VH-VL binders against Glycoprotein 24A (csbA). Designs and how they scored, part 21

Target 1, 102 residues: Glycoprotein 24A (csbA), of Dictyostelium discoideum (Social amoeba) (p16642)
Amino acid sequence: MVDLKITLVNEDGESTISGKGHPLPAPLIFPPIYIFRFTQYQTEGKLWDKNEFQIKSGKIEFDGEEYDIPESKGTWSKDDEENAIDVNLHLFRPPEKFFPKN
Below, E stands for the ipSAE of ESMFold2; O stands for the ipSAE of OpenDDE; V2 stands for 0.75 times the mean of E and O plus 0.25 times the DockQ between their complexes.

## First folded at step 20 (VH-VL; framework fv_burosumab)

Design W3 (from V2 with heavy chain L99M; at its last fold request DockQ between E and O 0.83; V2 from the best seeds 0.85)
Fold by OpenDDE, fold request of step 21:
Structure W3 (fold): chain C 102 residues (1-102), chain A 119 residues (1-119), chain B 106 residues (1-106)
Amino acid sequence: as target 1 above (102 residues)
Amino acid sequence: QVQLVQSGAEVKKPGASVKVSCKASGYTFTRYYMHWVRQAPGQGLEWMGIIDPEGGSTSNAQKFQGRVTMTRDTSTSTVYMELSSLRSEDTAVYYCARMSRYYGAFDIWGQGTMVTVSS
Amino acid sequence: AIQLTQSPSSLSASVGDRVTITCRASQGIDSALVWYQQKPGKAPKLLIYYASRLESGVPSRFSGSGSGTDFTLTISSLQPEDFATYYCQQYYNYFTFGPGTKVDIK
């Protein structure tokens, strides 16, 4: 795992999740779905009050690189046994540069 | 030095299946998606499907759903495309083409494999 | 599925000419548009990606422009090796190709 930070913007403002995370396998569709698992994380912002939310824009900071998140739908779920959280981002349109899922 | 080398021409009867191979070299095989694109004689390019870098997932054009199967062999850096229930309309040159993880462009193509379907 | 059209279907030009090819999408695709060149008996060659980014090794006489539904490939000064068929391709929603534009010698 590496340092991972996801910043999301919606009608409620800016929200972030950061910590140790990695990409998970996701269905092969275009535009893509990004799935990330965090094991050591911290959340900020209001969007985490909902399990599902709309995203206007965002940013992924992963291993020193930055990737844009376009309009998307987001979801999250916790795995208490693993002390982890999974974040799913379903893009509605392709970004300029895809996040390298593999 | 980066290249995709495809298997040789095929001649098949209607109803048969064909399996085309695409061997990659000169780059990290598991870092690129692979696409299959065909071109009927004198016609344009037609997208068939995509397989992810690990070979765990595929997505096919609706037109070919149920008839096309794509697979990857990491140990040999080879991608395969099998098309079943062949029809005369399937006569075409079939190409494999790699796609970066970052962009939706096919930057390296195989030389093409001619598949002829005739009774 | 997103459909692409190209205009013209074919054109005749001379060496040194400025050549313009248009690609139109059935819906907005932002800048998710690619251009290829194909010569007879050969595989397509990538020219432009993300609507306007020149692929490494491609001559600067090639350029791409446009966003949304209308895109253009321009060859500023046609060279003998540029006589070929050109295809646009979208990756906004899966992948589809335009019908191609053949550029032949006048």
Scores: ipSAE 0.874, ipTM 0.953, lowest interface PAE 0.5, mean pLDDT 96
Fold by ESMFold2, fold request of step 21:
Order: structure tokens, then sequence, then C-alpha cells
Structure W3 (fold): chain C 102 residues (1-102), chain A 119 residues (1-119), chain B 106 residues (1-106)
């Protein structure tokens, strides 16, 4: 069963990342920034071909709950040494349901 | 029972500072953001800032930049707001308020702390 | 910063009346709008979140509607305990409150 799954939609279609993930500290700004660090992850879709991307919509699936991702700007970076990826989502507006504090 | 209990009323002179405490109980302190909101006599509500009690990071309303310091002590589940260089217009009731987990709504409020600034 | 206005600034109404209070935002804020009730000498009490969702324990005579820039709080049948000031608050971009609407019982 997947620890954390993020689905993102842009002009090129749907892309996903799933695996063992946890939130990282983010600047306390509003609308919020979400930062997730994944290990043991799988990626699908063309969004990951670039390290910066626009997001039309998306969702976060965690612990049987779903959290919407509104229009956003995203970045990601891979640390090959640790086999980890950081996904940074800069939301342009609040979601209906915030991803909660840990 | 979920509650926020604030420190008692303060009387201060212009130029002094004041530090108000807000003790949380009945819930997991670090899982909710905490806000400070003030209300001058006969006036409306004014947002002052927000603190993340987990790491202690803060964001203050522009009006209070440089004068407001928010801190917390996780061992006592307490947040603090310190307002410096007090002026008479800082006379107000100061509230701490917990933000809901999923929405930007303040679902639990402290009882309020009256701070009076007079010469 | 997003400014909120409220209309009217005050009103008087009788028990049983239907009361409506308007909040207007200076820009679109989706449904990121909250309503509070405050009685004299007391802390505000959460009534409505996400523009239209009723907080637990709040009487069903309270309802919220609207999205974008125009929002309404409605009390379907005013009760004596509804004598209070009502504030809207946005959380679209940081946090601001409306100036309040005072509801007096005739």
Amino acid sequence: as target 1 above (102 residues)
Amino acid sequence: QVQLVQSGAEVKKPGASVKVSCKASGYTFTRYYMHWVRQAPGQGLEWMGIIDPEGGSTSNAQKFQGRVTMTRDTSTSTVYMELSSLRSEDTAVYYCARMSRYYGAFDIWGQGTMVTVSS
Amino acid sequence: AIQLTQSPSSLSASVGDRVTITCRASQGIDSALVWYQQKPGKAPKLLIYYASRLESGVPSRFSGSGSGTDFTLTISSLQPEDFATYYCQQYYNYFTFGPGTKVDIK
C-alpha cells in the first residue's frame, strides 16, 4: 500500500508520484507551499521530464483521505545519492481542504 | 476539553512592551496553527499573525512587522505574543485562536487579554 | 491586501425575522470565507466555514452562501440569543476580517 500519492494534471496530461513520503518544513506563507520528500518512489507521466512545471489541478492521497491541489507551480529535484525526490508545490490559491499539519 | 487560556490583563505605558501567553489543552498542540487577533474597544477584529507551533516559524501582518514577536514552548503547550514600542492605539483585547486543520477558520479562541496603554 | 466590507453596518430586527448580512471582498476569494458571531465581552464564535458549511453545534437557522466576491449570512428566524456582532473573514491570501455587522433586537 502506498504511503503517499500525488497526482498532478497539466497540459501534457496526468502524472503521478507515489512511495514513502513525508512533508518537509515550508515557509509560512498563504496560499501555502507544500514540500514533500519521497523515498522508494515511482513516477509516471511527462511532468517529471522537467524540473519546473505548471499544475492545473491535482490531488494528494494519504491515509485514506484525499486533498485537492489547486492551480499551482511545481518543482522537483532528485538526490541520486539518497535515491530521494523533493516535490515543491507553490499553490496559487487555497485548496478546498488543506493538507493538514503533521 | 479543548481550550485556550490566556494570561491576565496588563496596564502599560507608551514605549513599553507586553507579552501575552496562551496555554492550549485538550488537543495535540503542534498539529494546529495558532493565530493572534486583537480588538480595540468598540472596534472590529484585526489579524496580527500566525505561528506554527511545531518549529516556531511565524508570519506577521505587515502593520505589525518589527513590533510583534511570537514564540511558543512545546513543553507547556503555550504560545506567546510580545508587542513592543506600545502606543495608545495598541489598547485592545488580544486573542489567541486556533486554526482548523483543513480550513482557514478559527475554531477555538482564548478568553482574551485586555492590554491598556496609557500615560 | 484583500479588503472585506460588510453591509449593513448595523440593523435592528424582531424575533422571528429573517436577517441577511452581506460581505464583499475586494477581489475573488473562491469560497475561502468564514463567519463569526461575537457577543459583548466574549470571544468570537465560529459559525460558518468555507462560505456555506455549518460548524458543529451551530443552530441550523444560520446559513451561508456565495462565492467569489459576494457572500451572505442568513438567520432564518432571529432568536433573542442572536443579538451580537457578526464578522466575515477571508483566508484566500493571508487573513483579514470584515468590519462587522451589529444585530440588535427591536
Scores: ipSAE 0.832, ipTM 0.939, lowest interface PAE 0.6, mean pLDDT 94
ESMFold2, look of step 20: ipSAE 0.829; ipTM 0.941
ESMFold2 (binder alone), look of step 20: mean pLDDT 95; pTM 0.963
OpenDDE, look of step 20: ipSAE 0.868; ipTM 0.952
ESMFold2, fold request of step 21: ipSAE 0.009, 0.009; ipTM 0.622, 0.613
ESMFold2 (binder alone), fold request of step 21: mean pLDDT 95, 95, 95; pTM 0.962, 0.962, 0.962
OpenDDE, fold request of step 21: ipSAE 0.857, 0.023; ipTM 0.950, 0.711

Design W4 (from V2 with heavy chain G104A; at its last fold request DockQ between E and O 0.81; V2 from the best seeds 0.82)
Fold by OpenDDE, fold request of step 26:
Structure W4 (fold): chain C 102 residues (1-102), chain A 119 residues (1-119), chain B 106 residues (1-106)
Amino acid sequence: as target 1 above (102 residues)
Amino acid sequence: QVQLVQSGAEVKKPGASVKVSCKASGYTFTRYYMHWVRQAPGQGLEWMGIIDPEGGSTSNAQKFQGRVTMTRDTSTSTVYMELSSLRSEDTAVYYCARLSRYYAAFDIWGQGTMVTVSS
Amino acid sequence: AIQLTQSPSSLSASVGDRVTITCRASQGIDSALVWYQQKPGKAPKLLIYYASRLESGVPSRFSGSGSGTDFTLTISSLQPEDFATYYCQQYYNYFTFGPGTKVDIK
């Protein structure tokens, strides 16, 4: 796992999740869905108070690279057994720079 | 050098199936989506479908749903496209095309495979 | 499904001419537009991505502009090797191509 940080902006302001993370397999649709699993993570911001939320914009910082997040719908779910959290981002439109699958 | 090399021309009867291969070289095969695009004689380009880098999932154009199957073999860096229930209007040059890693552009193309469907 | 149209369908030009090709989308597609060049018997070649970004190795005489629904491919000074068919392609929602514009020798 590598350092992963996701910054999301919505009507409530900026929210972030940071920690050790990696992408998970996602349904193949276009615009794409991004799914990330985090461990040893920290969250900041009001966005995480809801399991489902709307995203105006955002950014993914993964392994030294940055990727923009356009308007999207986000969800999160915890896996208590794995002590992890999965973040699902469904993009409504294509980003400028796509997050690569691998 | 980065390249995609496709299998040779095919001649099929209506109702038959055809399987075209596309061998990739010169780059990390498992990092790129692969697409199939066809072109009927004298016509434009038509998108057929996409397969993810691992070959675990595919998405096809509605027109070909239920009739096209895309697969990939990581060990041989080869992508396959099988089209069944062939009809005369399937006569076309079929291309495999690599999707750019960060942009949704087809940056590398195979040389094309001519598939002729005739009774 | 998002439909793309191109204008003109074909045109005749001379070496040195400024050539402009238009691509229009049935709905807004932001900058999710790509341009390709195709010569007879050959596979398409990527020219422009993200509406206006020049692909590496492509001559600077090629340029792309536009956003939303209207896009333009421009060849500032047509060269002998530029006679071909040009296609636009959207990736805003899956993938579709324009019908193509053939650039012939006058």
Scores: ipSAE 0.872, ipTM 0.951, lowest interface PAE 0.6, mean pLDDT 96
Fold by ESMFold2, fold request of step 26:
Structure W4 (fold): chain C 102 residues (1-102), chain A 119 residues (1-119), chain B 106 residues (1-106)
Amino acid sequence: as target 1 above (102 residues)
Amino acid sequence: QVQLVQSGAEVKKPGASVKVSCKASGYTFTRYYMHWVRQAPGQGLEWMGIIDPEGGSTSNAQKFQGRVTMTRDTSTSTVYMELSSLRSEDTAVYYCARLSRYYAAFDIWGQGTMVTVSS
Amino acid sequence: AIQLTQSPSSLSASVGDRVTITCRASQGIDSALVWYQQKPGKAPKLLIYYASRLESGVPSRFSGSGSGTDFTLTISSLQPEDFATYYCQQYYNYFTFGPGTKVDIK
């Protein structure tokens, strides 16, 4: 069962990543940067065709709770050695509900 | 009961350093950011910086960069703030404050530590 | 740097009065605004977060409103225990406090 799902919306539409994921340490910058590592994941949508992308809005779903993602810039990178993907979200403004610290 | 308990009052001379402790209890120490906020006598509140107690990462207000060091000890659930090169304008009550998990609001505060700097 | 101003800087009012305190931000901050109460010799106490949401255990006579640049804290019926200084705080970009509004009970 997936433990984390991120939905991102940009000019190309909706894109998602879901799977086993956890937060990674990020610089203490405000508005925040979120970093998530996924180790068992599935992606959908065109956003993942690029390593860097603009985000108009989105959401994080975990354990039955939702956390909004406001206007942001995103990047992703793959760690082939561990078969993992890191998704970095640099928020341009605070969300209504912050994804909680670990 | 969630609480933050700070070390006692300090009297220092200009040029010295002070280290204030803040012991957390009643919650999971590493799940919340800890901040330091000070208040000069008769004045308002001034944010000094933030520490992530899990890894020890910090971010300090520009005004205090180079003078403030924040550390923590996870085994005792304690955060420390050290302010160096003290000046008379550093006379203030120093608070540790816990940032809430889902909102950027300080939901738990220590009792405050008075630091007096006088020649 | 986001500056916050508060008005009035102080006021006196009677028990039962409706009290309104304002906080103004130097730029738009959405609803990223928090209100605190501080009594003499005590640490601040969280009242309102996200501009309008009442913290658990805070009396319902306290309310917050506003978004963007203009925010208000309202005490619908002032009580003797509400003697305090009230601070707003923004978290849109790092953290800044307003200068405070002192409320004296007549």
Scores: ipSAE 0.778, ipTM 0.919, lowest interface PAE 0.9, mean pLDDT 93
ESMFold2, look of step 20: ipSAE 0.749; ipTM 0.913
ESMFold2 (binder alone), look of step 20: mean pLDDT 93; pTM 0.940
OpenDDE, look of step 20: ipSAE 0.850; ipTM 0.945
ESMFold2, fold request of step 26: ipSAE 0.007, 0.008; ipTM 0.590, 0.628
ESMFold2 (binder alone), fold request of step 26: mean pLDDT 93, 93, 93; pTM 0.931, 0.934, 0.934
OpenDDE, fold request of step 26: ipSAE 0.024, 0.864; ipTM 0.715, 0.950

## First folded at step 22 (VH-VL; framework fv_burosumab)

Design CTRL (from V5 with heavy chain Y33S R101S Y102S, light chain Y92S Y94S; at its last look DockQ between E and O 0.35; V2 from the best seeds 0.00; counts 0 for: pae E 12.2 > 2)
Fold by ESMFold2, look of step 22:
Structure CTRL (fold): chain C 102 residues (1-102), chain A 119 residues (1-119), chain B 106 residues (1-106)
Amino acid sequence: as target 1 above (102 residues)
Amino acid sequence: QVQLVQSGAEVKKPGASVKVSCKASGYTFTRYSMHWVRQAPGQGLEWMGIIDPSGGSTSNAQKFQGRVTMTRDTSTSTVYMELSSLRSEDTAVYYCARQSSSYGAFDIWGQGTMVTVSS
Amino acid sequence: AIQLTQSPSSLSASVGDRVTITCRASQGIDSALVWYQQKPGKAPKLLIYYASRLESGVPSRFSGSGSGTDFTLTISSLQPEDFATYYCQQYSNSFTFGPGTKVDIK
C-alpha cells in the first residue's frame, strides 16, 4: 500500500505521484519549501515532464490525513545520494496535519 | 529524552575564532533543521543561521555572512558553529535550537554557551 | 527584511492580572509567528506557535492571537512563575526575533 500521494492540477490537467514516501523537516529559509521524499513511487500525468511547475490546486494524502494545496508552485528533483525523488512545494499555509508536534 | 547539549564556555581575544558544538540526542538528527541564536548580556535574541543536518546545507543571517560557518557530523549527531574575526560585541550566550518539523518554531534549545571576547 | 517590534518594552504587574503583549511585523507574515518565554540564565521556552497554537505542556492561561502584522500574547491570570521576558519570532522571511517584553513583579 502507498503511504503518500500528491495530486496536482495545472494547465496540463491532473498529475499524481504516489507510493512510499514521507515529508521532510521544514526548509532552511522562507519562502518555505515543503519537501516530500519518495523512495518507491509511480507517476501519472504531464506535470512531471518538467522539473518546475505552477500549481492551480491539488491534494496531499499522508497518514490518513488530507491537505488541500492552494495555488502555488513546485519543483521536483532526484536525490542521487539516497536514490530518492523529492517533490518540493512552496506553500504559504503549512500542511500542519502531517507534522504532529513532537 | 530529547535534548541538545552544548560545549563549555570560552574566552577569546579579538580577531580569534570560536567553534561551539551542539550534540543532539533522543531524536532522528537528520530530520530536523538546527539553528544558532545568540544573546548579548542584557539584550534580546538574535538569529544567526540554520543548517540542514541531512545534506549539510546552510543559510546565515546577513549580519554574519562571511564570518559564521556551520557544519555537522551525522555519526555523532553534532552541529558546530564557528564565528571568526571576533570582536567585543560578539560577547554573548550562543544557543543551538531545533526547528519543529511543521513550523518555524524552535521547540528544543541547548543550554547555551557563553563566549567572552576581551583583550 | 521583516522587522518585529514589541509593546510595551517592559511592564509591571501583580499576580492575577491579565497581561497583554503585542508584536507588530513590518510587513504581512500571515500566521508565521511564534512566542517564547525566557527567564534569566535559561534558554527560551516555546509557548505559542503558528500565532495561536499552544505548545504541549504550556498552561492554558497563555493564548495568542492575530495574523498579518498585528499579534498579541495574553496571560489571562498572571502567576508567580510567569515573571519573565517574552519574545515574538517570525518565520515568514528568514527568521527574526522581536526585541522582547519584560514582565516584572509589581
Scores: ipSAE 0.006, ipTM 0.612, lowest interface PAE 12.2, mean pLDDT 86
Fold by OpenDDE, look of step 22:
Structure CTRL (fold): chain C 102 residues (1-102), chain A 119 residues (1-119), chain B 106 residues (1-106)
Amino acid sequence: as target 1 above (102 residues)
Amino acid sequence: QVQLVQSGAEVKKPGASVKVSCKASGYTFTRYSMHWVRQAPGQGLEWMGIIDPSGGSTSNAQKFQGRVTMTRDTSTSTVYMELSSLRSEDTAVYYCARQSSSYGAFDIWGQGTMVTVSS
Amino acid sequence: AIQLTQSPSSLSASVGDRVTITCRASQGIDSALVWYQQKPGKAPKLLIYYASRLESGVPSRFSGSGSGTDFTLTISSLQPEDFATYYCQQYSNSFTFGPGTKVDIK
């Protein structure tokens, strides 16, 4: 059962993270920053071998909707207290369709 | 039936503060960011700032930093904009405007609130 | 900060005329450009978003084009109700408006 899926493309190829996820509050910056928390997640691809990575393109699939990810910088960190992983996406330009904040 | 209704006209003296309200109806209040835009008489539109759907974060134009405060009340579906240390050049019509769900466009606007600053 | 300019600042036209207004950004904003129409004593009205997408309910005589730094709003055949001031707005980095273009009746 996948609630949130993020697909990212960089020079190493395509990577994905999927599972139960939800957006977290992010600072009001434009272009926007996306922050997602995942639990019971699965990762695929070489992107996750690093805590910080460059993104060429991607997409977010959430609640039946799709959102594009333009060139971005990504980071991830684990929250041991919540047994979760946080994914941060710093967009370098505005996307075609903004992911809703709430 | 989506609409934004703003508070009435204000007359203030220099140095005073003004707080304008914007009541939203016809949509899920907590899902949309709200912007404030002002327009001096005979002049263009000027972006002032944004408040996120939760009200937990705001971002202001540099020109107004330290002088503008935006808040929102979920229980009344109302957003507020307070401008302090008023000066004559703050005389303008102030608009609240809803940001569209997917783009940076302002798709719904309040009717505007005239604020006059004069000694 | 991203600055927007518009050309012309004002123009006079007749009903039926083709009207073109340009908006230029100080740096690339991709397609993060919006057009508004404002009539005296009224709030602005959204016309075009994402540079070329027509807002629901807006007549098809309005169109937007451009990307990067140069954008245009076109009214294919000006109607009496189109006499107004038009503003462009960017949302690539923060939010800023162009100075506006007033379209008067000739």
Scores: ipSAE 0.374, ipTM 0.853, lowest interface PAE 1.4, mean pLDDT 94
ESMFold2 (binder alone), look of step 22: mean pLDDT 95; pTM 0.962

Design Y1 (from V5 with light chain E55Q N93D; at its last look DockQ between E and O 0.13; V2 from the best seeds 0.00; counts 0 for: pae E 7.8 > 2, placed apart)
Fold by ESMFold2, look of step 22:
Structure Y1 (fold): chain C 102 residues (1-102), chain A 119 residues (1-119), chain B 106 residues (1-106)
Amino acid sequence: as target 1 above (102 residues)
Amino acid sequence: QVQLVQSGAEVKKPGASVKVSCKASGYTFTRYYMHWVRQAPGQGLEWMGIIDPSGGSTSNAQKFQGRVTMTRDTSTSTVYMELSSLRSEDTAVYYCARQSRYYGAFDIWGQGTMVTVSS
Amino acid sequence: AIQLTQSPSSLSASVGDRVTITCRASQGIDSALVWYQQKPGKAPKLLIYYASRLQSGVPSRFSGSGSGTDFTLTISSLQPEDFATYYCQQYYDYFTFGPGTKVDIK
């Protein structure tokens, strides 16, 4: 059973990551970066073959809520010391369902 | 109680520079992006740039590349905007504005600083 | 860069009128649109964020709608304090403002 799932569509098709995960506190930097940390995860699709990617569309599913990802950019990185993956999404519109307003 | 207080009006000659200050109070300065927006007399609002006060990173509108510098002083909770090589078209009210934490809306504005560029 | 247009550029209205103002983006911006009110000699005041969310302390006669490229600010019953200029602003890709719509007394 998964707690967090991100689906991303790019030129190579659909790619996913799902598993135990949570959003990290959003850094207050420009352009904004929203970070989702996964442990105990599964990946599918070709997007994960590169560390940087363009996103045409996507979806974040967390705690029973959904956020539709608009055209954007992202990166991912492994943290081998903690056996985790961080998925970094460059979104100027906050994923409001996961964060309080103001 | 949350407020942005800007430095006073300036009169400058063409070719000079101007540095406007914006002091924040009533909130944690480093947790919110700050913007500069100007408005020429009788005209609309024009976005100039953004600064992240925690690290000092900036991004400026292309129109102002090479002429605008934004800095901050975390010990005084103050941002600065310096515009160089002034010309008459730079006559405007200059505002600092705080971006809301999770949306790109400017929820707190300074009172504005009139900068007049004339011979 | 994303350009915003507003219609009308100005209008004249009476107290009690329903006023609508439109903002149109040069490309899709989802709901990343903001509305401000500005009175002469004053800084802009935030009214609406995320296209339709009312800022705290703003009267409920103000409402916003739209997504994508077409957005509307509505004042359901115009009050004397609402005579002002209204600006839209996008934050989908950096930041730009619309040219403004001036609402004057008829």
Scores: ipSAE 0.008, ipTM 0.632, lowest interface PAE 7.8, mean pLDDT 86
Fold by OpenDDE, look of step 22:
Structure Y1 (fold): chain C 102 residues (1-102), chain A 119 residues (1-119), chain B 106 residues (1-106)
Amino acid sequence: as target 1 above (102 residues)
Amino acid sequence: QVQLVQSGAEVKKPGASVKVSCKASGYTFTRYYMHWVRQAPGQGLEWMGIIDPSGGSTSNAQKFQGRVTMTRDTSTSTVYMELSSLRSEDTAVYYCARQSRYYGAFDIWGQGTMVTVSS
Amino acid sequence: AIQLTQSPSSLSASVGDRVTITCRASQGIDSALVWYQQKPGKAPKLLIYYASRLQSGVPSRFSGSGSGTDFTLTISSLQPEDFATYYCQQYYDYFTFGPGTKVDIK
């Protein structure tokens, strides 16, 4: 587990989730789907008021690197058994910098 | 100047394995995905699998799971595809093709490698 | 898995003809659709990507359109060198090719 921060921008403004997280395996789709699991996290912004949302842009900060998030659809769900939250980002177009495949 | 050059034709018996090479030149090898696509005589194109730019990740069509292995050698700018447990229906021309990270199209193709499987 | 179909499987046309080939996906793939041209004994050649973007070096008589599930490749005025087999390919979910459409000379 490493520090992971995801910043997302939509019509409601900027929202963030940050804490201890890691990527999960995702199906090979082009553009890619990013899946992240957080075990310790904080959320800010109105985006998290719903489980599905549209994304205009964003950024992933992970392990000292930054990765852009283009227009996307986002979803999140809680895993109560693991006391974690999963964030799914379905990109509508290829990013400038691909997040490494896990 | 950008090109993919594949190894020569192969003749194999059923049950054997074949390893086809694809040498890239004229571009930054580590920035493109590489795909393998085959085409049986008189048939259409069939996607086999993909290997990422780093060579650390591969994904194969379900049809070839457990039978195909793709690898990359950065030092020689070469991608390999090994197909095991060959059967007659594996007789085909095998192509390597690069894919840019910005779109899912295969813009450069190797010349193809004919693999014949017969007893 | 996403399946692609093409129509027609083959057609005969004359030089100068307007040729239209359709590709249909089993589910929505947005614009993740590519068109290739292949001549006998040769590797496929990229024509169109993102459903409608013309690959560099490809003649403007080639065009692509469509989104979602239905896509079309159009050759506005068929030239002698255009007699070939054309394949669509999706890259929305893994990669799959259509069965191809052979364009023969009438």
Scores: ipSAE 0.023, ipTM 0.709, lowest interface PAE 5.3, mean pLDDT 92
ESMFold2 (binder alone), look of step 22: mean pLDDT 95; pTM 0.964

